# VHH binders against Origin of replication complex subunit 2 (ORC2), part 10

Target 1, 363 residues: Origin of replication complex subunit 2 (ORC2), of Arabidopsis thaliana (Mouse-ear cress) (q38899)
Amino acid sequence: MEDIENIEEDEYGFSRNYFLAKELGGASKRSAHKLSDIHIVDEQELRETASTIEMKHSKEISELMSDYKTMYSKWVFELRCGFGLLMYGFGSKKALVEDFASASLTDYSVVVINGYLPSVNLKQVLLALAELLSELLKCKRKSSGSLSKGQETFPSRSMDDILSFLHGPQSGDKDCFICVVVHNIDGPALRDPESQQTLARLSSCSHIRLVASIDHVNAPLLWDKKMVHKQFNWLWHHVPTFAPYNVEGVFFPLVLAQGSTAQTAKTAAIVLQSLTPNGQNVFKILAEYQLSHPDEDGMPTDDLYSASRERFFVSSQVTLNSHLTEFKDHELVKTKRNSDGQECLNIPLTSDAIRQLLLDLNQ

## First folded at step 1 (VHH)

Design s22 (framework vhh_8k46_1)
Fold by ESMFold2-Fast, scan of step 1:
Structure s22 (fold): chain B 363 residues (1-363), chain A 126 residues (1-126)
Amino acid sequence: as target 1 above (363 residues)
Amino acid sequence: AVQLQASGGGFVQPGGSLRLSCAASGRTFSTYAMGWFRQAPGKEREFVSAISGSGGSTYYADSVKGRFTISRDNSKNTVYLQMNSLRAEDTATYYCAAGITMVRGVITEPSEYDYWGQGTQVTVSS
């Protein structure tokens, strides 16, 4: 925690504390001389009081997290026994589950799925898992490091073939598995019956263990008895965190989030921070072009591809199209035809909003 | 997210050796496949070597087989490229890359990697 900001030593921090003091009713009606002295003393006292309140709230949350950390060894044991772990309770469980994985699953390969994103592609996830398992199994094969000897290809295989590979032999008597973390397994891209059946089949594979979170009140209705008891084999863990849903709440329609779908520059910033760095960099190229060419209808797609290729952010048109699909799904980018009939990409935000987004992305 | 910092480049005479390092910051480093790529001026980006998340599988371009060795230390979140018997044709900027998702099953393709370092220059010259 060496990056704790000392706001009292910073001129900007002093100004922010002053405005906070005014918002909390620290304004005095006394004379200028008395007002100045009272203001300095009241600001110092208010900063101490605000810090004490923050410390008390942070301490309570820290104590909850510490309690959960004592349970980590039990959760690992449950995964080793073949159970899926299902985390539920008030507040975002994203940080808790990721802390659990980073602290307690270091002996295993861990793949994280952000189920709150609408663009989650289960086939890409299954392919990534199959490739990871293939690499893990190669360490037990003679000639285990050659790409030129009988290369296995998964992209052309059916979902059933991929799942069969992940299942492996029934007598998988090894404590060797890939742990799959699914943030919001009840998320918008995953809650359809086909996706849930695929996830249940994945969870039943001998080389896969699942740790998932749910936030939607109707999440238990996604699963039949076979899925719950035979495939997922859920152990339910009540883990309220009281943490805000800063990322998930933008994408995942919670009961309390129904009725507000207005996109803002802040919403766009959160979306961008959830994208891969290559995706963020492609967006930066587009944003910088738009700021430099305000009188144009947008950046030609061919120009974006050339610029992104030169900077190693994309290697093919397919890779660029994947990023563009992600941008369009989140309404970060719109497509237009220019006067020459060329496809052009436009960010539907003001120039000031785009400048703010670029500043936020560079932090 | 993962951030990658490549280091260890420099000037070396033909037949010399260099060890490149790529330090990663981020959770679950052991889930990333790691690769080294190089680019010489006026040439396309070229695959050099790759290592699986567990370190159990290593891959090499034909031009570097027997001379270069890739390794990783997951406890230090670092991947290494030991370069021996260096030649003038090895002169390039070397990039380290990390990938979680490999959609085409071809670890030699740059498009399979999600995160890239800024690169480190290697110059082999007398």
Scores: ipSAE 0.000, ipTM 0.214, lowest interface PAE 12.1, mean pLDDT 72

Design s23 (framework vhh_7xy4_2)
Fold by ESMFold2-Fast, scan of step 1:
Order: structure tokens, then C-alpha cells, then sequence
Structure s23 (fold): chain B 363 residues (1-363), chain A 126 residues (1-126)
């Protein structure tokens, strides 16, 4: 195992913050190159300066990302062998891990969990995984030969029963598994011992493979020896990206500060820019509807589905529901019931703020 | 009307080259990652190459790495596969495929290939 005391991410974080403070010129006239000088930089200035510094090394960073792509086939092989992959290193690993999944995991279903969000609910995750596995088993040709209709039974509501279903029978392994990507497995909603034990149990299920990232210096302290070597079965991958934490930083800031984070046009813009083009286009349909119908409780979900499918932004109700879960989790959208009892979606921003977001997205 | 129309297949000798094209219509091509997949006679689908929506990132199966190059022209809504140093084992029906959506945030399910074209036959032999 690596020496936990010398994690490169913490070392890179310190060096980055010191360099940012120096570039801002705080201590140039007095001999004080102390760690306390980092406090002169506010969080917003730190983020903006970090982005500028990273742009100066765009060629080297691009080459580094290209080198990681040569590792993708090895990472797939490691997942097939039953290992969990743990990504660490300076910078956001969100784009790298998602590129890996989209490029290299095309033979598998992928579920993404954004652990940097405070609203993540593991029971919701387990239910979604069970539903997905149930559908995958129905589509498999060899399962269709079954005499018993009982093989199509729904998973139970208890967490233990769901995990038992995801584990499945040993004889049914046949290279069928779901890849679960966990951005910031050390995130605020997941870092408690009960959640970490649930994730470790999930990782040990025969139908589940885990790819996770960590950004906190104390993340290794979340796991005992059994969790690391027998449940997660971690392979540690050092993958510094030097990419800014644009999305994660809204919910899980690089500089920890207690404070109320209200949804604003600015935070919404950051989140929207990180969405897939299809996700952005579904959001645009909703935003345009809301601007055209300011007196209504929001857009009915059935109308959003019809519009999105007609424009080829979603292929099924499942894919629309995944976008809606994403919007709700990032506080972009809220659900209300209208006077007819229909589920309606509402963007909790002013009309002026919504117009500004649409302008920013149409660049 | 979603369409993917492959072209450029044919009969070639071992060591030869072919360039496949896929014309996309009925959807916003620049918003989707795209792939080439193949199916040899009597066998399952085999992944060949993937390209990101902007073209910045590509990945290849080990069987074709160094020999095949995937590219795209978003202005023309066209996907390409340049195949060099062809081998008899490359004989297959080649399909252009649209990758399903990967969304960010929360619990997200991904549909891998939500559409593929009719295919174009590549035969390396004789």
C-alpha cells in the first residue's frame, strides 16, 4: 500500500495555493513566504487564477490526457478482473473518468454518482441499479429461454435485499456487470461510515464494478483493511489532470468554508456548462417553455418528454428521467404538482436570470 | 427520421486500405459521441473505435489500434473510419453507431448504442 501521509493531491493543493497567492503579489515587498499568506486569496480569486495558470500549460495538459487514453484498455481489463479503480491526483478527474466510461465501457451499462453533491441518496442509487440489472437480465438471450416467469420478479425495497439481488447467483456471472462511477466517493453525502460500508458491499457484488475518484487528503481514512483489500479491491491510479473544479467547487469547494450556497444564475451556468449537449438541450426546452408560460406552475413532464424525444435529445423515458434526476440533484429544477395533479418542472430562477442562461448556452 | 448511412465497404486484399464513411441525419450530430462496431458472420458485435462529440478524444480496441483511425466532420455530419493494413480477421459487416446519452449528476443510466445504421460489408480475402 502507498504511504497515506504523502498523498500527492494534498501536496499539489498546497503548492497550487502557494503559487496562486504569490502570483497575486501579496508578499512581494516583505520577506514572508509562509503558509498563512494563502489566506489573503478569497475563494473566487483562487478559482479564477487557477484557471488562468492551467491555460498556460494547455499543450502539456493535452499530452497528459492523451497519455491517460493509452491506459483505458488496461483499466477495462482490471475491471473485468474484479478490481475497483480509485483515481487520485491534482485537479478535477470528472472529465477524464467520464471520457473513459464513454469511450471504453460501451459494452457495459454505466451509472454515474456525483458524490460531491450533498443530496446524494444511496437507497435511490441501489434501486436504480436493481431496475437496470433487471432490464439487462430480460434482454439477455440466454435468460429468455427460462421456463419460469418468476425470474422477472422485482427487487425488494430493503437495502440488504437489493444488494443480494445485485450480487446474484455465482453461476450467472457470464461477464454481465454494471459499471458504477463515483465522483468524489469522499464527498459530503457519502463520507459517513454507514454510506462507505454500503458502497463497499456494493463494490463486492458480482454484477457491479466500481470506478471512483477522491480529492480529500483524509479520504483513505474512510476505509478499514477489509474494505480496501476485499470489498473495494482497490487499484490506485495516479492521474493528475490540473483541470479546474468548476462543478465540484460549487458544492464541494477546494477551500472549505461553512456557508449557505443558494442557487443563482452564476452557479446554474457553471453546472449547465458541465452537462452533456443533450442535457443542455433538454434544459433549454424547459427554460423556453417557462419563459413562454410565466403564469403556470411549470412544464408538465409528459410535454417535456414529447418535445425532447421529437428533437432526438432523449431515446426513452429512462434517459429523460436520468436528466431530470441530474437537474434536481444540482438544484437546477424543482418538481411541483399543478391544479390537475400533473407533475410539473420549474426552474427556481427569475425570468431575467433564465434569459441570461439561455444566452450563455447559445454561444 | 433518424438515419445513419454507411458507405465505402468492399473487397480488398490483405495489407490493403479502405475508408468508411457514415452520413448522419435527423439529429444534432455534434452532440453525440459516435462509434464504429463490426459483426463477423455468425458472431456477436465487436467494438472497434469511439470518438467524442467534439472529436477531441478517441479510443480503439486492441485488435485495430495502430491500424485504424476514427475521425469526424461535424460541419458535414459525417463519421469516418480509415482502415490500414487490413487482415482477413477484419472481415465483417461494419456499422456506424450513435452512443447513448451519458448525463451528469445523480443516479444516471446510460444506453450504450441507441441507434446503428444498416451497415457496410468489408471483406479481406482471396
Amino acid sequence: as target 1 above (363 residues)
Amino acid sequence: QLQLVESGGGLVQPGGSLRLSCAASGFTFSSYAMAWVRQPHGKGLEYIATISSGGDYTYYSDSVKGRFTISRDNAKNTLYLQMNSLKPEDTAMYYCARLGMITFGGVIAKDYFDYKGQGTQVTVSS
Scores: ipSAE 0.013, ipTM 0.228, lowest interface PAE 8.3, mean pLDDT 73

Design s24 (framework vhh_6fv0_2)
Fold by ESMFold2-Fast, scan of step 1:
Structure s24 (fold): chain B 363 residues (1-363), chain A 125 residues (1-125)
Amino acid sequence: as target 1 above (363 residues)
Amino acid sequence: QVQLQESGGGLVQPGGSLRLSCAASGFTFSDYAMYWVRQAPEKGLEWVSTISTSGSSTYYKDSVKGRFTVSRDNAKNTLYLQMNSLKPEDAAQYYCAKEGTTVVTSPYVYTFDYRGQGTQVTVSS
């Protein structure tokens, strides 16, 4: 019975491996650079298998997205109750959150902050929010008849004054708020304590509701208990999408930025399982060499080529370079020159993580 | 309208050098950080480098660090990427892109999507 459960996990793992590798630019159903002498796997059969995996996973992802759409009314209700929504899970949540806002937040003003960008300016965001709220309040006053004008000079006001304005009176219309979407609230421009305190204060304002996503494993460590339970008032939503980080990944490699050795080893295993058997075997040669030579800068590229060719895992330098390009793209391997000037390949994992990875791959 | 026009690409042998340029118009160039991104054949878009508004801070993808240098001339509204010790894996269409912080009233605006048509870099022979 355990074997049956493991079979389902393996199938799910292969689907994840395919899409993770595709996000990182490695997996492809086409190989225009394949040599005519590849005899181990039929090219058409490999393409058909990759297409079948892609189609099956695409259906599974579509079903997940459909399930999330049924939850949109609940998420709107949670925002109306004063909660912040925190989205987490494997894959880019950008498209999901933006679809949610476009489909379900049409009755509200929405401000999107792209936290994955390195130069987000929170003061400009606060100023924009204050201007939006000011106009919203003026529209409500106009319904009363005749006077509403005042000269507001928000750019010259302090951050505290802007936040006080956004907070407003404790009593009033409970459905009158601006929804702020923060893609990657754990992003590089926002992860400092001052920015996080500003965002927490913003989230606690009566006229503001927050929807945010996180991808970094250490994101929960950004906040103390007061920030989580009193200021952000987070409801945590596990929403794996398996979507590629096409926009976010351009700025920072979010998928590989988990920060823990065990999670990095798991990510490496997932990527490696998506590679051809020959690619996996080339990686195993490198890993075994590194474990046998812990004090060295890595395996010389010429030695890896000789070992791989002797074992018939590569037929030429071109085929080896294709595997190395995939390894480098997935950050499985880095290149360094040794004291002799030779190009050497190194797996940026601890020896214990490499040992565990090899055990998992041979299982 | 934001316009970005890349130039300076071409064919170069491994170990060679190229200098890419990006001419920017339609916005106050000195107010925004700028990016270089690339797309190799049959691969996804890949971030290469970032430069701050003043040019004082620069960031690079690990695989190009020490080989590529990003710079900018705010007086000329031009972004540059000096590429040295080029490798076959550097062959790609190179794009410059403008930083953006999106402020949205309904409907949404995606500011990262502003990029030029690109310039082709080929490393062979």
Scores: ipSAE 0.016, ipTM 0.203, lowest interface PAE 6.8, mean pLDDT 72

Design s25 (framework vhh_8dlx_2)
Fold by ESMFold2-Fast, scan of step 1:
Structure s25 (fold): chain B 363 residues (1-363), chain A 125 residues (1-125)
Amino acid sequence: as target 1 above (363 residues)
Amino acid sequence: EVQLVESGGGVVQPGRSLRLSCAASGFTFSSYGMHWVRQAPGKGLEWIGNIYHGGSTFYNPSLKSLVTISRDDSTNTLYLQMNSLRAEDTAIYYCARGPRDIVATIYSDSYFDYWGKGTLVTVSS
């Protein structure tokens, strides 16, 4: 409510830096290479700045959100024309994109994918989309090949077969499509080249329309010219919100940072709540062990495996390693060797913080 | 064990309002999208709507003006508020859990991981 010159200056400076990085990344391969030379800004500092901007400029932010709502009809029209919509700009776009979908896509089937989660399984996503399309097209089913004995089973199909079905030479309403919303298509589970090629192929399917958001400044480097113009067919929408990244920001860098903001109990709680029940239970075993053995370097991996298998939270070493990779990717767990040379797992939090997390998980 | 228990059903007069509850246990409720589905006597399943973590809701367009879905993550409870009840709203109402990574506005029998056993709502004078 007082004069706040410094906050306004910081807001303009940050926006300029973000769009400079984005523009550089989108221009060419040579310009994209130079994107890596841009100074990395502290993610914690960016989150604090975004929160402060929202608190101090609530009226301006509210007017900005209202302006975006006037554009919803145009965005729907663009989707109907076959374009993918790519949302970018400072601040979390999660609430905006979800408001758009719930307000303006009510005439269509909508599937929302939380791409910021490390647990996202693209094959599970494709299987769900295939089942939804199958249900939409059920009234036009032409063949029951095996006299009511056989059925089409998608879980046994390859990724290529699923994508062929989603594209399909199937007759139907020409406006019959599923709108797929991907929060952070640049997210940790999705940003590998194989996953991005699969998403581009998905976007080019006749029965699919895509709305996606990006927050990572390197996101433009994920796509070649064919992917951008022929498969995704991106229309770029600048939609700064200045909203805090309360959920997404926990799982990935907001700029070109390599990661590693200081791990806190609150950050760990958000990550843990996003894990599968089996993953949470494996983490509980580790946490309980660490609280019971505070003078040790951590829990031996073999002991964690034995305890987790006995309680049926994991069926094999492979399933345990999957959980451990997820924990390590989010700084929930660190690996250390003890005096006997054994691999041990440690939660890099205080005993008080671990006790609070266990209390919250057992609510 | 994952368990969903619906409550709040019963006999109500036309034009009245009713709130159904679904108590969830055996999983981290706040991490999952939750759905309401109903089945009227002699008819198929009808999807009512969903609410996912963070509170965003999607409704069946045919029912949007008549229902509101909400959740209380502190008590692991899902709610369905129904207004201006009509005889055609007589049905068994089911609570269902959706996948964590996906929220859909159309359903299939394979979409939901777990279902409650349902609660009967009868709209009659």
Scores: ipSAE 0.014, ipTM 0.439, lowest interface PAE 5.9, mean pLDDT 73

Design s26 (framework vhh_h_nbbcii10_fgla)
Fold by ESMFold2-Fast, scan of step 1:
Structure s26 (fold): chain B 363 residues (1-363), chain A 129 residues (1-129)
Amino acid sequence: as target 1 above (363 residues)
Amino acid sequence: QVQLVESGGGLVQPGGSLRLSCAASGRTFSSYSDYALGWFRQAPGQGLEAVAAISSSGGSTYYADSVKGRFTISRDNSKNTLYLQMNSLRAEDTAVYYCATVEMATIYTYKSGGEFDYWGQGTLVTVSS
């Protein structure tokens, strides 16, 4: 009807309508789940408009990138003051954030986390950061003849212990920190409340400074006021690039689906229900073995064949191999060699998820 | 030091075929286990478009809808070469084709020198009668 003259900023400091429009820009083959709440005709119109803007305004986009480079010294100053930097705006921010790090963070250790990948593991992230900080502190002490300690014990420590180490003493060197770059902190493996709370705690550590980007329409809903103002201590930077999501978009999610997407009990159940009864029964043998042998690396393939043949679920090695190929194609099982050189099969799910999956299959 | 060199481009009639090759030097393709390999193209006056990609293992492939069923991506780790077989070529396939590698690690420590995401110089494909 009327021009919206007053766009009220939400508690996160930006327009949700703009953020939604940004998510619809880029490659035509975008993931359907990101656009599930958008009408198809509006989606297509926005995609065409975004493409037209990129082509028509290539000179203005180049000028815009140059303008961001003039802001780099301010962003470094903000990081040194203890703020987290949150980058938002239409288009991929991957190249911009990486250019910022390469141009302006050369005096610091920089760790990059590709949060758009579904295989991201926060325990692995925390361990990598702790090991790096341990080496940085060791180098400073070694110049004075002192030795660092605790480096070998990080994998056995709880996440709370690792976060305590990354936090360090309040009276420590204020300029000693690791810059952590998170491409899409709102990514599929990170967007759950527990992961976001861990990231917020990480951001509040004395030895950590965070630079992150967001693209998901629901990203503003990830954080309460405490997380935004006290833990992340976010400074919001509107940095539209109009760059295509070549890496973060449909292209790379499809290429990375095999081996990089964690299977959920619900997803596995849907796949298993599409299998033959014999295929389901072979999978049940593997699942039951894994639940009864939790300390082992998986079930030897020869043992699975013997058990499946005894129960008449397979008639030959060829039929078992057909089932195993189908399981591997759907990421239901992974293979590796044990200490004896035998091929072993493992279901990449937690014991609780496997138990739930078995219950669902028996209905 | 890593270099990607594309070859196989040229002038072809509509409905024809071409095979593009991308040779890697300085690092073997078998050592790109954490990298996706792909083909991108840029038509005159247009933006960069992703065409096809292949996983480090060769087990997973991706194709843009505009080329699906016509193009085939493959790799030969023993020759350190990535291929794009292009069949049933159309005028709209006219573009400069680029070979690229992209870092697929979930976490990495940045090192000066920008050793992530390598791009070739491109090879021109013209589809015209």
Scores: ipSAE 0.200, ipTM 0.430, lowest interface PAE 2.6, mean pLDDT 72

Design s27 (framework vhh_7pa5_2)
Fold by ESMFold2-Fast, scan of step 1:
Structure s27 (fold): chain B 363 residues (1-363), chain A 126 residues (1-126)
Amino acid sequence: as target 1 above (363 residues)
Amino acid sequence: QVQLVESGGGMVQPGGSLRLSCAASGFTFDDYAMSWVRRAPGKGPEWVSTISWNSGSISYADSVKGRFTISRDNAKNTLYLQMNSLKPEDTALYYCAKGAKVYVIETPSGSYFDYWGQGTQVTVSS
């Protein structure tokens, strides 16, 4: 609302004179505004206020991050000693934990699990860890000693068999382990007792070390004494960041709130920004194809795989399928079959919405 | 926006040497580990080496240990790879990558890096 006519404002003309007359009769107080100023701040106004406060505290937040960086060597030592690290405190810990892994876990293989996502599947996690451990053991295998015939096949094995492999009674290098990072181990997909018991068993495996974050006040209630002290072996680290939950917050309301949410360009942009850059680039290939071929029912899955592999965005069909599962779970992509019976992928947004989405992702 | 620009590749005879450089921008370089990754013709990406933010931790693939040396200059935001005693098997497109080798559960098999450079070609041939 602009002052179009460039005339003198008279916004207080009637209201000001009315309240002045009323107050002059009863009191000399400047309280009229407080009596009339009873309204609920909307979500947008609250977000703007929170952003202002956050920017004012940027120096204090920077100092906190610097302090945490000095602790990284201690955290690595604790992992080597067999402890699990549990990160808690106000604000998103995603960037802090990823920074820790990138800076300090370079000697180890790191597997990241985004526990805030509804698509998290523990069997998929266990299979990934077993395949990685199998490859690590193959590289360290000696020709003099026990000969191995080859890699084991895990996709058809039970979860108990996979966990037994990860535990292993092997004597040898106790410093050979995989670091598993779990963002929001208290997340909606993981908080059931069966999943928590599986994670506790995983944490107790000789070849596994766990770094996890929690945000829910009731997260400690997920675990009994055996889980805390013998399986997870938690060391609790208070690491307030005051960072916004820009990524996790999108999925928590979507998972916890019951109701139909229409997929919009804004919602799609937030979801895409929460994906890995490789996932974003796979989506860009699909979006560019759809804009270039508006008369088609979608991009063939084989063509998407070929383009994505050529550009190093995916290493295998399994990798592509993981991205596609995540896209489908968030209604970013739908599957159709064309006239040839071929599987095709379609973004259920208008061409204008797709162009805006690509523009937002290109900075 | 993260940008990684590799240079220093070329053709060299077996036993020769090359020094690769990677100019980084769009992030606080001295806060992150950096890696070199290569892709041989017709093959998937292979991790080569990683260096921590302060150069305090350095790791190499077994195929290059004793021959390659990773280093960084945080003042110049530049990553280096000194390659000595080059073999025909070292022929590949070499990429600078932000971070350490990581598996992310959205991609349950295969290790990868989220930020890749454009690559520089190294050909070892007689």
Scores: ipSAE 0.018, ipTM 0.398, lowest interface PAE 5.6, mean pLDDT 74

Design s28 (framework vhh_8k46_1)
Fold by ESMFold2-Fast, scan of step 1:
Structure s28 (fold): chain B 363 residues (1-363), chain A 128 residues (1-128)
Amino acid sequence: as target 1 above (363 residues)
Amino acid sequence: AVQLQASGGGFVQPGGSLRLSCAASGFTFSDYAMGWFRQAPGKEREFVSAISSSGGRTYYADSVKGRFTISRDNSKNTVYLQMNSLRAEDTATYYCAASTKYIIKYTDSSGYTYFDYWGQGTQVTVSS
């Protein structure tokens, strides 16, 4: 392991603070406590640590990016040797990793997976990789301009068959590989054991090299020793950037330590697309009420329950509270007390933005 | 010299359509993948769409999928971008680009590409 051993660990104190955050995250009791509460506590601690480091070293941050660029040739060499690269550290690593790929991986095909997106689909990714590899192998063997047959061959095959193709024969050319970049391999859509096992199997394929980033304090808990050492074969690179999570933070709020921001129409639209149909319908009731009652402090919770119950979107107060917790976690709704002391729910968007969301949600 | 000439931009109302063209010269067009990128004022350049050298594979950014269609005519050394259901957020300068053989960055049906050669942009303005 060259990465961690070669870093001046206490130059900025960052490595120590990152691993301390991991230890604190792993020690937290899951019990009956809300997951969002655990994430809020971990995020707050990470934000305070990142802010402190930034204030101490603001003048030196520009030099960090230049230093990372001098490491690019070594990272390419590590990929060619069969290692997976795991990027970690405070701040968004998206721009750094994409700069690395654009500057240093131009001789290779690169597939980028935005793991922070809730809509990412691993089977679609595997199919795309198989189609690309099929085309690359065809171009090497033939001078003809024949179209790729991967699309016809692979859509009907099992995931195991696709992975077998990506692994290839033992006599395969080890210099022929596709670089797969996974932004936030610890992202919400990828964190389940089945997805992580699929990614580990993908990383062990002879025609695949993996570059991934992590931001969640519990990311190391996703992998057993076999996955880390045999399948991913990770080299850990500590690369703090102190860059804001402008893109990832929209999809992965509270986990990336970006801080609270005002809810936007774009953020709301993305979150709504990830909700269950009943959750979307409960949100529609709230939105329609707010558009009809613009001078009020919001919709009373009891009225939302009555309307949702009447339309069969919820069966109990517990079911409604589950949806409301989801909405509040993603800042889709805020609570306020009206003049009667009742808890009211408000969507913190303009009437025009709410109207547009309802149109998008109905299509 | 490699040259990419983009055209077809202009002013359009929301919900309207435009077709962009990019004429290529100075290289063997059929060996190169082609793509479209855009850049709005105050924003970074973003991927829009890409098409493989043969035309057998196409890639789209999530924001344009279902609305835009990329195509190419290797006999005319031209790549096209058909833009339908245009929105105010589509307002940008659109650039065409060419790459040798390695052109894929994409996730959950969006695309992003590495390109060796870039053309001059064509401005698209969606009013309102």
Scores: ipSAE 0.014, ipTM 0.331, lowest interface PAE 7.3, mean pLDDT 72

Design s29 (framework vhh_7xy4_2)
Fold by ESMFold2-Fast, scan of step 1:
Structure s29 (fold): chain B 363 residues (1-363), chain A 126 residues (1-126)
Amino acid sequence: as target 1 above (363 residues)
Amino acid sequence: QLQLVESGGGLVQPGGSLRLSCAASGFTFSTYAMAWVRQPHGKGLEYIATISGSGGSTYYSDSVKGRFTISRDNAKNTLYLQMNSLKPEDTAMYYCARDQSPGYFVETKSGAMDYKGQGTQVTVSS
């Protein structure tokens, strides 16, 4: 293309120099003593730049994505060897990392953490991982001998006990692990030292492999040498995409404009387009129910589960709960209790907005 | 190579029984929840039963609850569906499906089914 002839090398130099310049400016003007006080990136400027590049250089970006797909086998091998993968580069890496997992991690359980969300809760993540690993280990023990008693519920256990369980002894199956994908491991809810130390301990667990993305040059300052080389065991992958931060940008601090009802519908559409097909389909069931039952407070959770199972969109209550957590975190759905005390789910949009949203999703 | 091969379908009279089998290969069978799904002629896909990787948990659609039993043999990489008290409404192409592992947060795979076999036809008619 005429604007960028060597897109990969120019992107690397541009991204690194841009973030470095922002970092040095911020550090010289503000105390860098506490990372949570650092505002080194203009998210609006970054999103606008990424969107402009996408429009002008779609063919070069498509070639870049194709090049990354040739690296997927190598990334899988690196995970099997015990390395954490750290993805960095200009533009949203969400679609790239999710494509990698969908194409190349099919033999493993995959849990995705959206670190750009302010509502991320590491204890809930650890509990989910422990429950998932417990199910995997039950299969293994039953096939090799008697199932041991003492597999207890995890909600009452301490974080240290959960991490000890996730660490465990190595299985005879070299590939028996859960892949954890963390979009923006340097995100607002995760960048405090306690959360980063918990993530480092999680990454060092025998049954866990980590794939993470970062957008800030200050992300290396979150980690000491022990965390980088002993716990995360990072392999750094430069993967500029120039993709817009459509989903992440919704959650960046922005000046709220008045008349936000239409903007809320636009936000919902962007988020829904970024969900998995089954996530979108579960949302559509809820939306259709709400449009056909305007006099009700919402759809009972049990009814949503039954409908989703019958249509083959969820396999278990835990899978439904993962979609509901995603919907709630993105403010797509709220929980209410009906007159009978049942948990009900409601989309906090007008009926007209819901109809428009469903039309937009079906295009 | 990932494969699911269904067998055991056929013609049966109302009130009869059939046992479907699914031979799985190319993945660690015991770590995946498995499902049976059916598609009646001219209709959409209908979810019938799921079984957890360990076999400890099962789920059934209301239309088959009490009549069908899902089971698995992880040593043989085989999934089964025992179908009793068959009705004409059970006539469909039956598919074995690999389910994704449950997660608390957004899963990269799209919820329940990530792979489906070629199917086996069940016809319930006199």
Scores: ipSAE 0.012, ipTM 0.224, lowest interface PAE 8.6, mean pLDDT 73

